VH-VL binders against q8ka87r5to149. Designs and how they scored, part 17

Target 1, 145 residues: q8ka87r5to149
Amino acid sequence: PNKFTVKAQEALQAASMLASSKQNQQIEPEHLLSVMLGDHDNIACQIARKLETPVDTLLSVVDREIDRIPKVTGASATGQYISSDLGKVFDTALKEAEQLKDEYISSEHLFIAMSEAGVKVSKLLKDAGIDRNAILKVLTSFRGS
Key: E = the ipSAE of ESMFold2; O = the ipSAE of OpenDDE; V2 = 0.75 times the mean of E and O plus 0.25 times the DockQ between their complexes.

## First folded at step 3 (VH-VL; framework fv_diridavumab)

Design h24
Fold by ESMFold2-Fast, scan of step 3:
Structure h24 (fold): chain C 145 residues (1-145), chain A 120 residues (1-120), chain B 111 residues (1-111)
Amino acid sequence: as target 1 above (145 residues)
Amino acid sequence: EVQLVESGAEVKKPGSSVKVSCKASGGTFSSYAISWVRQAPGQGPEWMGGIIPIFGTAKYAPKFQGRVTITADDFAGTVYMELSSLRSEDTAMYYCARDLWGYLYYMDVWGKGTTVTVSS
Amino acid sequence: QSVLTQPPSVSAAPGQKVTISCSGSSSNIGNNYVSWYQQLPGTAPKLLIYDNNKRPSGIPDRFSGSKSGTSATLGITGLQTGDEANYYCGTWDSSLSAGYVFGGGTKLTVL
């Protein structure tokens, strides 16, 4: 059973495609963050803009981190895996969804998880002023109003 | 080419404070973090903290938390480091250095350093 | 107290090869990129290696870096008298918001 909302599934698929286009063997949190921030319709992008984060600057940094991931020669050699760091993000997102009493993992849970899971993108997000408390303040305006 | 220009040497009394400036020449701080690193005579470099001017966030090493304040005037292209409650062991060369992102990466451009001498 | 351990000194003759080690833990070298800095007497540190093994423009290929587990190594081949300097490793430490940390330094003497 797939526990993700449609929008979260779309983001994960886009992250997989980005990793493939970069010839990366594993899908990293950096790939997911890049596609989520790059999509104006994604809640993560909307939250970052609401927090007045310079999204284009943050995306530039995330894309630089993606460029550091080793490339695999011969893209016909298939097999792309979720990295251990992205796995940590998923585990954290599930806990965040449970705390918010949501039945499915959505884009906002993934965004909170990326800031809290203690992975490389967590440092980038916190330095940009994006952490769990900041996200929840903005999220309340989207959900409660 | 970006160059970091630091303010002049300071001689201070114990218990006073010092404020050192770092100005970008030939570039801006908008895409960078600026770190402050000190080096006491005969010792290795020690990271004090840094700031990301575009985000307005500063971070301090635990040893300096409460004594150091790092601020930025992004419009003027200048970053400041103020160290309070000076002691003789604060006598050191103080460098500003460009960090490409949030203290995670590396310091590629360094100022020439500002000598701060604390004497009684 | 440095959390990254380097040998205090190394020495070799011109034309020889040296390696300088830098040992840390999972919270720093184990999970983050390592940089190396060269400091000539009376000057600011100069970035020599970044991202574990990459050279900035202007740094000759006789300088190399590597990382394995919680340790990093700086290699210098074809030693020149101008290489006589202090060398420092550096990385981010993720534990307790410790921030950027430097090694204790290694004085290279070219005999």
Scores: ipSAE 0.006, ipTM 0.506, lowest interface PAE 15.0, mean pLDDT 83

Design h25
Fold by ESMFold2-Fast, scan of step 3:
Structure h25 (fold): chain C 145 residues (1-145), chain A 120 residues (1-120), chain B 111 residues (1-111)
Amino acid sequence: as target 1 above (145 residues)
Amino acid sequence: EVQLVESGAEVKKPGSSVKVSCKASGGTFSSYAISWVRQAPGQGPEWMGGIIPIFGTAKYAPKFQGRVTITADDFAGTVYMELSSLRSEDTAMYYCARDTWGYLYYMDVWGKGTTVTVSS
Amino acid sequence: QSVLTQPPSVSAAPGQKVTISCSGSSSNIGNNYVSWYQQLPGTAPKLLIYDNNKRPSGIPDRFSGSKSGTSATLGITGLQTGDEANYYCGTWDSSLSAGYVFGGGTKLTVL
């Protein structure tokens, strides 16, 4: 997907940098979620706070999952690419943007997609009370106000 | 460190319900999930469900869906498991256990267990 | 829904090595972390291994875990009489009716 907002692109770039700092060969949804929740100016963090989610606790769980991702060293440390799970998030985000009649994939679409794509972070978010319906209820107040 | 203190043994009649409590001593449930696991005499452990107290979200094993309710107090100091429509095959040791949330990955601290006997 | 399959028993002499297998499917072991629990008679289960191959503080390095595809293995080296217990694998099952599942258990006898 080549139609991301600037804010979404910045989040993806930060996720890539986080993965590199952790010696992770692939960029996972966990990296993206960590960056988005850790940024107070990101709509994902703002939505989670509006839902009265304990963001710091959720972030600590996400960071623990990142620590479990295999690290690459030596000859196996060749390049960096998007994981299949992150690919599923992108596919889902595109469908969410289409349903909302949005021309670009934004941070809110990525956040909805992470809750709906059926990947590890989807379970973490739903356990925290964050799913498509909860996000959309908060999102309409942000878009209409 | 943290200990899980479970309520005392129960003897119940068929068709009644039982409510078992699990209290954290020397710590808090704030960063953890709590699972309920039962074990019938001579059988292996069976996961019933779990709760993430700080989010108020509970998950139940399909076998117990509709019969089990897991709740937590407002400060996540005590977790409860209520099992209704008791049958003789519900006679078992009931454990609470501290878990990481998300996929309920593993149970690192266990209570001593509460014996529940269902007899007429 | 899915039950994890373990051998019902295993035995060996003191000082020997044993391995206990745990077989599942893509919806459980294939997509999730595996834990191992030791249960001595009359006690609650005790965590031996988490995240496929990690040991909690206090668990000796004689205990090890591994995972390959839809199967996991618990290894015990330098077998001691105090290791006689039931051993259970456990993991999350991601099928449509998700939940945590335990293996049927393996009784270890030190002969």
Scores: ipSAE 0.006, ipTM 0.532, lowest interface PAE 13.8, mean pLDDT 83

Design h26
Fold by ESMFold2-Fast, scan of step 3:
Structure h26 (fold): chain C 145 residues (1-145), chain A 120 residues (1-120), chain B 111 residues (1-111)
Amino acid sequence: as target 1 above (145 residues)
Amino acid sequence: EVQLVESGAEVKKPGSSVKVSCKASGGTFSSYAISWVRQAPGQGPEWMGGIIPIFGTAKYAPKFQGRVTITADDFAGTVYMELSSLRSEDTAMYYCARSRWGYLYYMDVWGKGTTVTVSS
Amino acid sequence: QSVLTQPPSVSAAPGQKVTISCSGSSSNIGNNYVSWYQQLPGTAPKLLIYDNNKRPSGIPDRFSGSKSGTSATLGITGLQTGDEANYYCGTWDSSLSAGYVFGGGTKLTVL
């Protein structure tokens, strides 16, 4: 795949806006994870809840990590770019979509990728009991519906 | 598979503006950033800026900030670059180029370039 | 002046090996992947190496890349006359001025 689903695109746009509101010039995996977990209708949030993850607690930890990202004065007016870590998440999501034989990169692929890409949010997710195998087991029940 | 095609050559007077387009053939820009890179005669390439169409935001190199505007149609196959207050030093070949996963990665697909000549 | 420093020229005979260096700083090469581009006369730059040392489909294995600290190197073995071109390194600069930066270029002459 070389495209994102509409829902994934909406999450990316929300992550971009969150980064701008925080005066962050780079869009990080933390921004993306925050908006995905904060959206009750996002499959990432639904998977986390199915795994009995304390989503509100995890979201609080993620938001605290976002607050540690350096602020750049004027960042909201100067534009933004994707961080190297978010790039790793995208590359990993592409591989996950290919392994699942999906043509598009969707929210579940991004969620799996965040747990597997070896970035800071990967440790946060695994510490919360969220890894590739756990996500895939829950996806089986969702895709069968 | 995908190709990038810039609009035709332009001849402009000093002080005017030029707007060039970049169209994707065989694909869309939804998963990519598009950069504008120029090359003056006998010089190396220089990055002017780029846009991530999915975010709707552009980033400009400091040298061109204030004179360049990069825009895109809604997830469309067309990106534009407008350069204002033209000087003779802006005479160059202007390329659009694709970067996978944003601005940080390599530019894997390049257009053939559009010549912009600034003369009185 | 270019943010990334390359030698302006290198030359060697057919069949020989050359290396082209690219020197930067921690905000660019030190923190980001390096790419190399080949530009033949009258053509657009062509991606030759990405992610420090990977080749796109169609690029022969006599081209190689490496990175150590704040420097990168392009290696070309088995030189052919068709390799005469300008070679540019490129990477993202993560400083406050943030943007993509190219080296000044190296003209390769095959004598």
Scores: ipSAE 0.344, ipTM 0.746, lowest interface PAE 3.2, mean pLDDT 86

Design h27
Fold by ESMFold2-Fast, scan of step 3:
Structure h27 (fold): chain C 145 residues (1-145), chain A 120 residues (1-120), chain B 111 residues (1-111)
Amino acid sequence: as target 1 above (145 residues)
Amino acid sequence: EVQLVESGAEVKKPGSSVKVSCKASGGTFSSYAISWVRQAPGQGPEWMGGIIPIFGTAKYAPKFQGRVTITADDFAGTVYMELSSLRSEDTAMYYCARERWGYLYYMDVWGKGTTVTVSS
Amino acid sequence: QSVLTQPPSVSAAPGQKVTISCSGSSSNIGNNYVSWYQQLPGTAPKLLIYDNNKRPSGIPDRFSGSKSGTSATLGITGLQTGDEANYYCGTWDSSLSAGYVFGGGTKLTVL
């Protein structure tokens, strides 16, 4: 895959806007996870609810982690770039999409990647019962018949 | 294999602006970040800034903030770098370079460079 | 003025080994991956090493990289006349508003 789906692009742009509003120097996986879980139409939120994860509680934990990220203001606060951790999530999502032979990187690939990339949100997700196998199981049930 | 093709050499007057283009061929553009790196005669490379097209925002080195603008036309597969208020010190070779998505810490494919000469 | 310090030059005879150091701080080398670039006269830089110690396809194993703390090293064994070039380290630096930085460069002369 060489592109993100429209829904994934919207989530990435929302994550960038969230990081900017928090005055964070880089876009982190926490920003992406927060916007994906906070969007009821996002498949990540739907998967978490299907797994009976207390989404509001998890979102609260993620938002507290975002509040711990250092804020940068003043002359040195230029634009944002992605963090090393978000870069790991993107690389993992690319591999997940390639393994599944998908043409695009979608929200479910990003969600799987966040659970598997070995970053802080990966521990948060696995502690909540969300990992690659759990996500794939729910995706299968969403496809029906 | 992917290649980055830059626009042709430019000769500019002090105080003017220059806009250099970088077109990706042989691969997808949206999965990569594109950086602009310049090198003045006899000096080492200097990072000016980069863009990840999906975010629509560019990151600039502090030295160039306010004078450089990096934009992307993802549909055309082209990234632009515009440098304003040119001075003789801006005479350099300007390279675009691709950073692999997910790393952003190395530049694996480089354009051949565009010479920009600023003289009165 | 560069935030990554390299020796300005190194030299050796064909077949010998050279090492090129790159010294930084916790905000750059200490917390980020290091890359190395080779620049032959009149050409664009070429990636030699990425992620501290990995080689792109086509780069021979004579080239190696390592990182320890806030310093990185490029090693070249079996030196050849074609290795005569400028070598630059590079990494991300969060103290400079999260921008990429290059070392000052090292000119390798093969005598």
Scores: ipSAE 0.145, ipTM 0.680, lowest interface PAE 4.6, mean pLDDT 84

Design h28
Fold by ESMFold2-Fast, scan of step 3:
Structure h28 (fold): chain C 145 residues (1-145), chain A 120 residues (1-120), chain B 111 residues (1-111)
Amino acid sequence: as target 1 above (145 residues)
Amino acid sequence: EVQLVESGAEVKKPGSSVKVSCKASGGTFSSYAISWVRQAPGQGPEWMGGIIPIFGTAKYAPKFQGRVTITADDFAGTVYMELSSLRSEDTAMYYCARGRWGYLYYMDVWGKGTTVTVSS
Amino acid sequence: QSVLTQPPSVSAAPGQKVTISCSGSSSNIGNNYVSWYQQLPGTAPKLLIYDNNKRPSGIPDRFSGSKSGTSATLGITGLQTGDEANYYCGTWDSSLSAGYVFGGGTKLTVL
């Protein structure tokens, strides 16, 4: 797939806005995870709740990690770009969408990718009991197959 | 295969602004980062900035901060670069180039360039 | 002036091998992927190498790239007269002045 679903696009835009509000020049997987888990309509939040993950606790941990990201102001604040770690998440999400034979990259692919890309949020998710197999089992119930 | 089609040559007066467009032909910008790179006569390429259309937000090179604005109209498959407060040293060839989503680390498809001449 | 340093020119005979260096720092080449671009007179730059050592479809295997520490090298074997061009390295700079940066360029003359 070459495109993101509307819901995934909304999550990416929200992540960009969160990074801006934190004066972070790079959009990190932490920003994306925070907005996805914080949105009750996002399938990632729904999957985490179905897995009985303490979402509020996980969000607190993710938000503390975001607060540790260096802030950039003044003449150095010339816009935003995607971090290399978020780039790894996107590459992994493309592979996950291809394996599931989906035409678009959706929120569930991004969520699986965050658990599998080998970045900091991957460890946070796995420590919380969220990995590819757990996500896929819950996702199957949402897809009705 | 996809091609990047840039708008036609421009002749502008000092102090004015110029807006160059870049349109995907045979493809889409939804999964790509688009960079703007200029090259003055006899000089090497200089990165001005880039945009990931899905975000509607851009990153600019510090030299152009405050003078350059990069925007995208995803419906039309077009990206724009507007450069204001033009000076004679802004006379150059302006290229748009696409990169992979999330990576501005390389540019795999380039437009043919738009000549912008700033003269009185 | 550029943050990536290349020799301004290099010359070699047809059939020979040439290498073009590109030197940077830890904030650019040291922690990011390096690309190489070929520019023939009157044309836009063309991607030759990405991700340090990978070739796009259509680029012959006589073009190669490598990276060690804060330096990168473009290798061209079996030189042909059609290889006469300017060559630029490029990478992302992760410093506070973050952005994409190009080398100053190397003019290859095939003697």
Scores: ipSAE 0.280, ipTM 0.730, lowest interface PAE 3.7, mean pLDDT 86

Design h29 (at its last look DockQ between E and O 0.70; V2 from the best seeds 0.00; counts 0 for: pae E 3.0 > 2)
Fold by OpenDDE, look of step 4:
Structure h29 (fold): chain C 145 residues (1-145), chain A 120 residues (1-120), chain B 111 residues (1-111)
Amino acid sequence: as target 1 above (145 residues)
Amino acid sequence: EVQLVESGAEVKKPGSSVKVSCKASGGTFSSYAISWVRQAPGQGPEWMGGIIPIFGTAKYAPKFQGRVTITADDFAGTVYMELSSLRSEDTAMYYCARDRWGYLYGMDVWGKGTTVTVSS
Amino acid sequence: QSVLTQPPSVSAAPGQKVTISCSGSSSNIGNNYVSWYQQLPGTAPKLLIYDNNKRPSGIPDRFSGSKSGTSATLGITGLQTGDEANYYCGTWDSSLSAGYVFGGGTKLTVL
């Protein structure tokens, strides 16, 4: 798969806008995680809540990390690009989609990828009890309901 | 197999502008980034800028900032590069190329290139 | 003048091994993945290596890439006449003036 679902695209666009608003030149996994957790309609937020994760607390931690990201001013503040860490997340998401034999990369794959890609947000998620197995367990419950 | 099809050769006068198009054979660029890379005769490739259509934002090399504009029409599966205030040194082969996630991972699909000649 | 420095030329006989170096800085090679491109005369560049050491489909295992610190290396074993081409390294530069950058290129001659 080489395409994102509509909801995944929306999350990515929101992440880009967040990065822009924070005057961050790079779009980081933190931006993506923030917008996903902050959206009650996003599957990542729903999964986190199902896992009884204190989402608001986690979101606060993520936002604090975003505030630590270097800021740029002027013309450099436009034209955000994907960070190496976010690239790792995308690579992991692609592998996850392939493993699950999905045609599209979804928000579920991105959420799993963020927990498994070995980046900063991966540790945050794992510390919160969110990993691939936990996510998949919740997804199974959603599909069975 | 995805192919990138570029518009035809251009001959321009100094001071004019040129707009080159790059169309994906599959009709969409999805999450890929499209970069524009030019190559003057006898020189190596030079990255001009790129765009990720799903984000709708373009990034430009400092050298071309203010003189190049990259836009995307995802519905038409086409990306455009417009270069203004043309100079003789802008004579080059202009390539569009696809990068998997953006600007970090290398360009794996290239167009055949569009020759732009700037002469008085 | 290129941000990434390559030797202008290398040469070897068929069947031999050659290496092409690419030297950069912390803001480019040091912090980002390196790609390598092959360009045959009259053709567009072709991706040989991405993510420092990965080969796209269709690229033979005679081609290899490595990265250490702020330098990258392309290796070609079992040199063939068809390998005669220009080779370019490339990577993202994360400086304030962020963008993709190419090396100056290396002309490989098969003797």
Scores: ipSAE 0.260, ipTM 0.779, lowest interface PAE 1.9, mean pLDDT 91
Fold by ESMFold2, look of step 4:
Structure h29 (fold): chain C 145 residues (1-145), chain A 120 residues (1-120), chain B 111 residues (1-111)
Amino acid sequence: as target 1 above (145 residues)
Amino acid sequence: EVQLVESGAEVKKPGSSVKVSCKASGGTFSSYAISWVRQAPGQGPEWMGGIIPIFGTAKYAPKFQGRVTITADDFAGTVYMELSSLRSEDTAMYYCARDRWGYLYGMDVWGKGTTVTVSS
Amino acid sequence: QSVLTQPPSVSAAPGQKVTISCSGSSSNIGNNYVSWYQQLPGTAPKLLIYDNNKRPSGIPDRFSGSKSGTSATLGITGLQTGDEANYYCGTWDSSLSAGYVFGGGTKLTVL
């Protein structure tokens, strides 16, 4: 796959906007997880609720981590770039889409990747009972149960 | 598989601007970063800036800040670079190059390059 | 003038090994992935190494990369006359006014 779905693009754009509002030049997995869990209609929020995860508690932890990300201001601080950790999430999401034989990288691949990429939010998700197998089980119930 | 094709060579007068396009033959750019890199005769490559189309933001090297504008038409699979206030020092080969997830990975696909000549 | 320092030239005989160094700082090589590019005469640069030590598909394993601290090294074994080219390191510089930087280049001559 060489494209994100429309919903995945919207989540990535929202993560970029969140990072900008927090004066962060680097877009981190924490930004992506926050916007996905904070959107009631996002598949990540739906999966977490199906797993009976305390979504509001998890979201508050993620938002606290975002507040610890360095802020950059000034004329020369224009533009954003991804962090190396978000790059690891993207690589993992691409591999997941290929393994599942999906044509596009979706919000569900990004959510799986955040649990599996070995980044800081991966521990938060796994401590909350969210990992690849749990996510895939819920997704099966959404498709053709 | 994917090829990047820059627009044709251009000859410009000092003080004018140039706009170069970069088109992907094998798809759209939405999942990639596209950088513009120039190389003056006998010199090494120099990163001018780039764009990550999915975020819609461009990042510029400090040397070119204020003179370069990079935009993307994600539907057309095309990225544009416009360099204004041209000087003789801007005579160079201009490349577009693709990076998978932003500027942090290697540029794995390069265009053939296009020459911009700024005549006296 | 390049923020990434490379030797201007290196040479070795066919079949031998050569290494090309790239020296930077914590804001670039120290904290970011290093890539290496080969530029044959009259052509665009070509990616040889990414993520410090990984090879793209189609790059033979006689090309290798490593990174230690603020320095990176490209290794080329089994030199062939077709390896004669300019070689550049590249990386993101995450200092204020962040951007991508290339080394000044190393001309490899295969005698």
Scores: ipSAE 0.395, ipTM 0.783, lowest interface PAE 3.0, mean pLDDT 87
Fold by ESMFold2-Fast, scan of step 3:
Structure h29 (fold): chain C 145 residues (1-145), chain A 120 residues (1-120), chain B 111 residues (1-111)
Amino acid sequence: as target 1 above (145 residues)
Amino acid sequence: EVQLVESGAEVKKPGSSVKVSCKASGGTFSSYAISWVRQAPGQGPEWMGGIIPIFGTAKYAPKFQGRVTITADDFAGTVYMELSSLRSEDTAMYYCARDRWGYLYGMDVWGKGTTVTVSS
Amino acid sequence: QSVLTQPPSVSAAPGQKVTISCSGSSSNIGNNYVSWYQQLPGTAPKLLIYDNNKRPSGIPDRFSGSKSGTSATLGITGLQTGDEANYYCGTWDSSLSAGYVFGGGTKLTVL
């Protein structure tokens, strides 16, 4: 994979910390989406707001899904790894970055990937009116192209 | 093209600790998970754990939890594996290997291995 | 023994075909990608197959992989003397004691 932007790396680290605080062994797309939507300076949050998505309502749904992830404690709590679903998001984000001719995987690529990778958060995002075309439409207004 | 360069052979006494390093040459660790895999003489490979530097946390095989510590120094481009409370059974070749995003895909680049001998 | 079961040895003549099996459970092979590694004497393992059936750049198409349920297979056609090595399957185990697991290995002898 290509290097992630600093903002994307901060989101990934925050997702790992969130998963740890929830005693989740696997870092899931839900953890990443929660931290990205919860950060008003993150472009994913800004895009959702431009699409007039009720971000707080969506966050509540995502946080409820996180609470359903099994907890691991004691001798089985040997650190964290990324889930296969999060891996699918990363594979999709890399393709999105390449298609947009971007050198780095950024928060917007991760957000597009979450809507397109065919994982549980993809349905949540699409039900909220957030898909690749909607994201790209808002993104072009931010980029001016 | 990218290579993983491991530190040199070690001879240790039982009860001591060993710290092996793995440095990326011609590339970087920032996009990869780095695993530590050991192989005792005449045995198959055994995964010890790994680190995904961008997440800042390590993952350990349960057998080694409490004895192994894996760390990364992004500025130096180096990953370390420290194994404590050494026993004769820890005599093995220790490899570092990279995998994409996490530990689920396949280790495509391997170091040449570091021999660690534990003897009294 | 090993979490993933492989036959300890297989043999065939040059130019022939051979298959090496790897059996696991739902928590490992059943739910995760399988990789195959070749190890020649005195060397580090080399990735032959990843994502169940994909080859890294430089690996000839004589090597193939497949997965069905909780089992995986490595196929080698047109056997060459240089294929004589140990072969290991590997995958992630998603149980509560999660970690990467290797098969016990198969020694391929080219007679």
Scores: ipSAE 0.731, ipTM 0.883, lowest interface PAE 1.2, mean pLDDT 90
ESMFold2 (binder alone), look of step 4: mean pLDDT 89; pTM 0.928

Design h3
Fold by ESMFold2-Fast, scan of step 3:
Structure h3 (fold): chain C 145 residues (1-145), chain A 119 residues (1-119), chain B 111 residues (1-111)
Amino acid sequence: as target 1 above (145 residues)
Amino acid sequence: EVQLVESGAEVKKPGSSVKVSCKASGGTFSSYAISWVRQAPGQGPEWMGGIIPIFGTAKYAPKFQGRVTITADDFAGTVYMELSSLRSEDTAMYYCARDSWRLYYMDVWGKGTTVTVSS
Amino acid sequence: QSVLTQPPSVSAAPGQKVTISCSGSSSNIGNNYVSWYQQLPGTAPKLLIYDNNKRPSGIPDRFSGSKSGTSATLGITGLQTGDEANYYCGTWDSSLSAGYVFGGGTKLTVL
């Protein structure tokens, strides 16, 4: 229960690259949400669309929040680390994977965790109609019976 | 049950570099982070930096930025710490230590590698 | 010297209780989880408390942690001679160029 799927690893790496391109020292849930919603092959994007969420509008809000994160350059740029908020998302994702009896933490668990961890993106997602129950309802149709 | 096995003691001259290895046994390190922490004789621990292989990223303490490089070989299950431009003040015990997915605590520690810098 | 301030020493008799403090700022303890490490002579540090108040498997409940504002405390009850060690707090520092930071350490003597 302490291993990520390949797709989840790719999303996390993309989030790290996005944070670097924005000169953000911390990788935030906002970075992860942006890359997951921006990837049409990611289940988070597919779930949001199934819930009839205005994904482009939500992405615009998330991107504006990313633009507010402090930038670091030169002597202040000592590499990257994850924020305490992203850590909360990971803790919540592990709990969600355990409840669904999954061996791996996948993109769906990260997406549920972002809605439930009580961080800034959690409010953004719930305001857009995305919460744990809505996600699980859609997942049932994707996974089959 | 994961154990971290560090490479053997090193004696180096000032101005040279040292590369210490840390091999994980009993698990893969792509699912956890590895920190490097040193401790000079009679002093407390000092965090040097760490790597989170799943993000493809490393973070360095400002004091060591420019002198330290931390790399990972996930296939071999090994993390490396290279410290350059050595001076006598770098004489210390060097530990690798792991956490699950962040550099916020260290739950499993290697036994330490002694690095002595002397002319 | 250290970013996080601990008392240099504390002592008590077997069976007694001690509390070790760790003081920081809003960018470290005030904003992040705190861990505590025990270091016996000649050994690597051992994780004792993580996420402010959680114990790893195998750590007895006579060890406890708490955090309030920019300070954290480690509590040890029922002191045993085997508890004689150095104790370090640690946390992430969220300031622009910082990383993980340790306290200066507290030497616990059990007399």
Scores: ipSAE 0.322, ipTM 0.748, lowest interface PAE 3.3, mean pLDDT 86

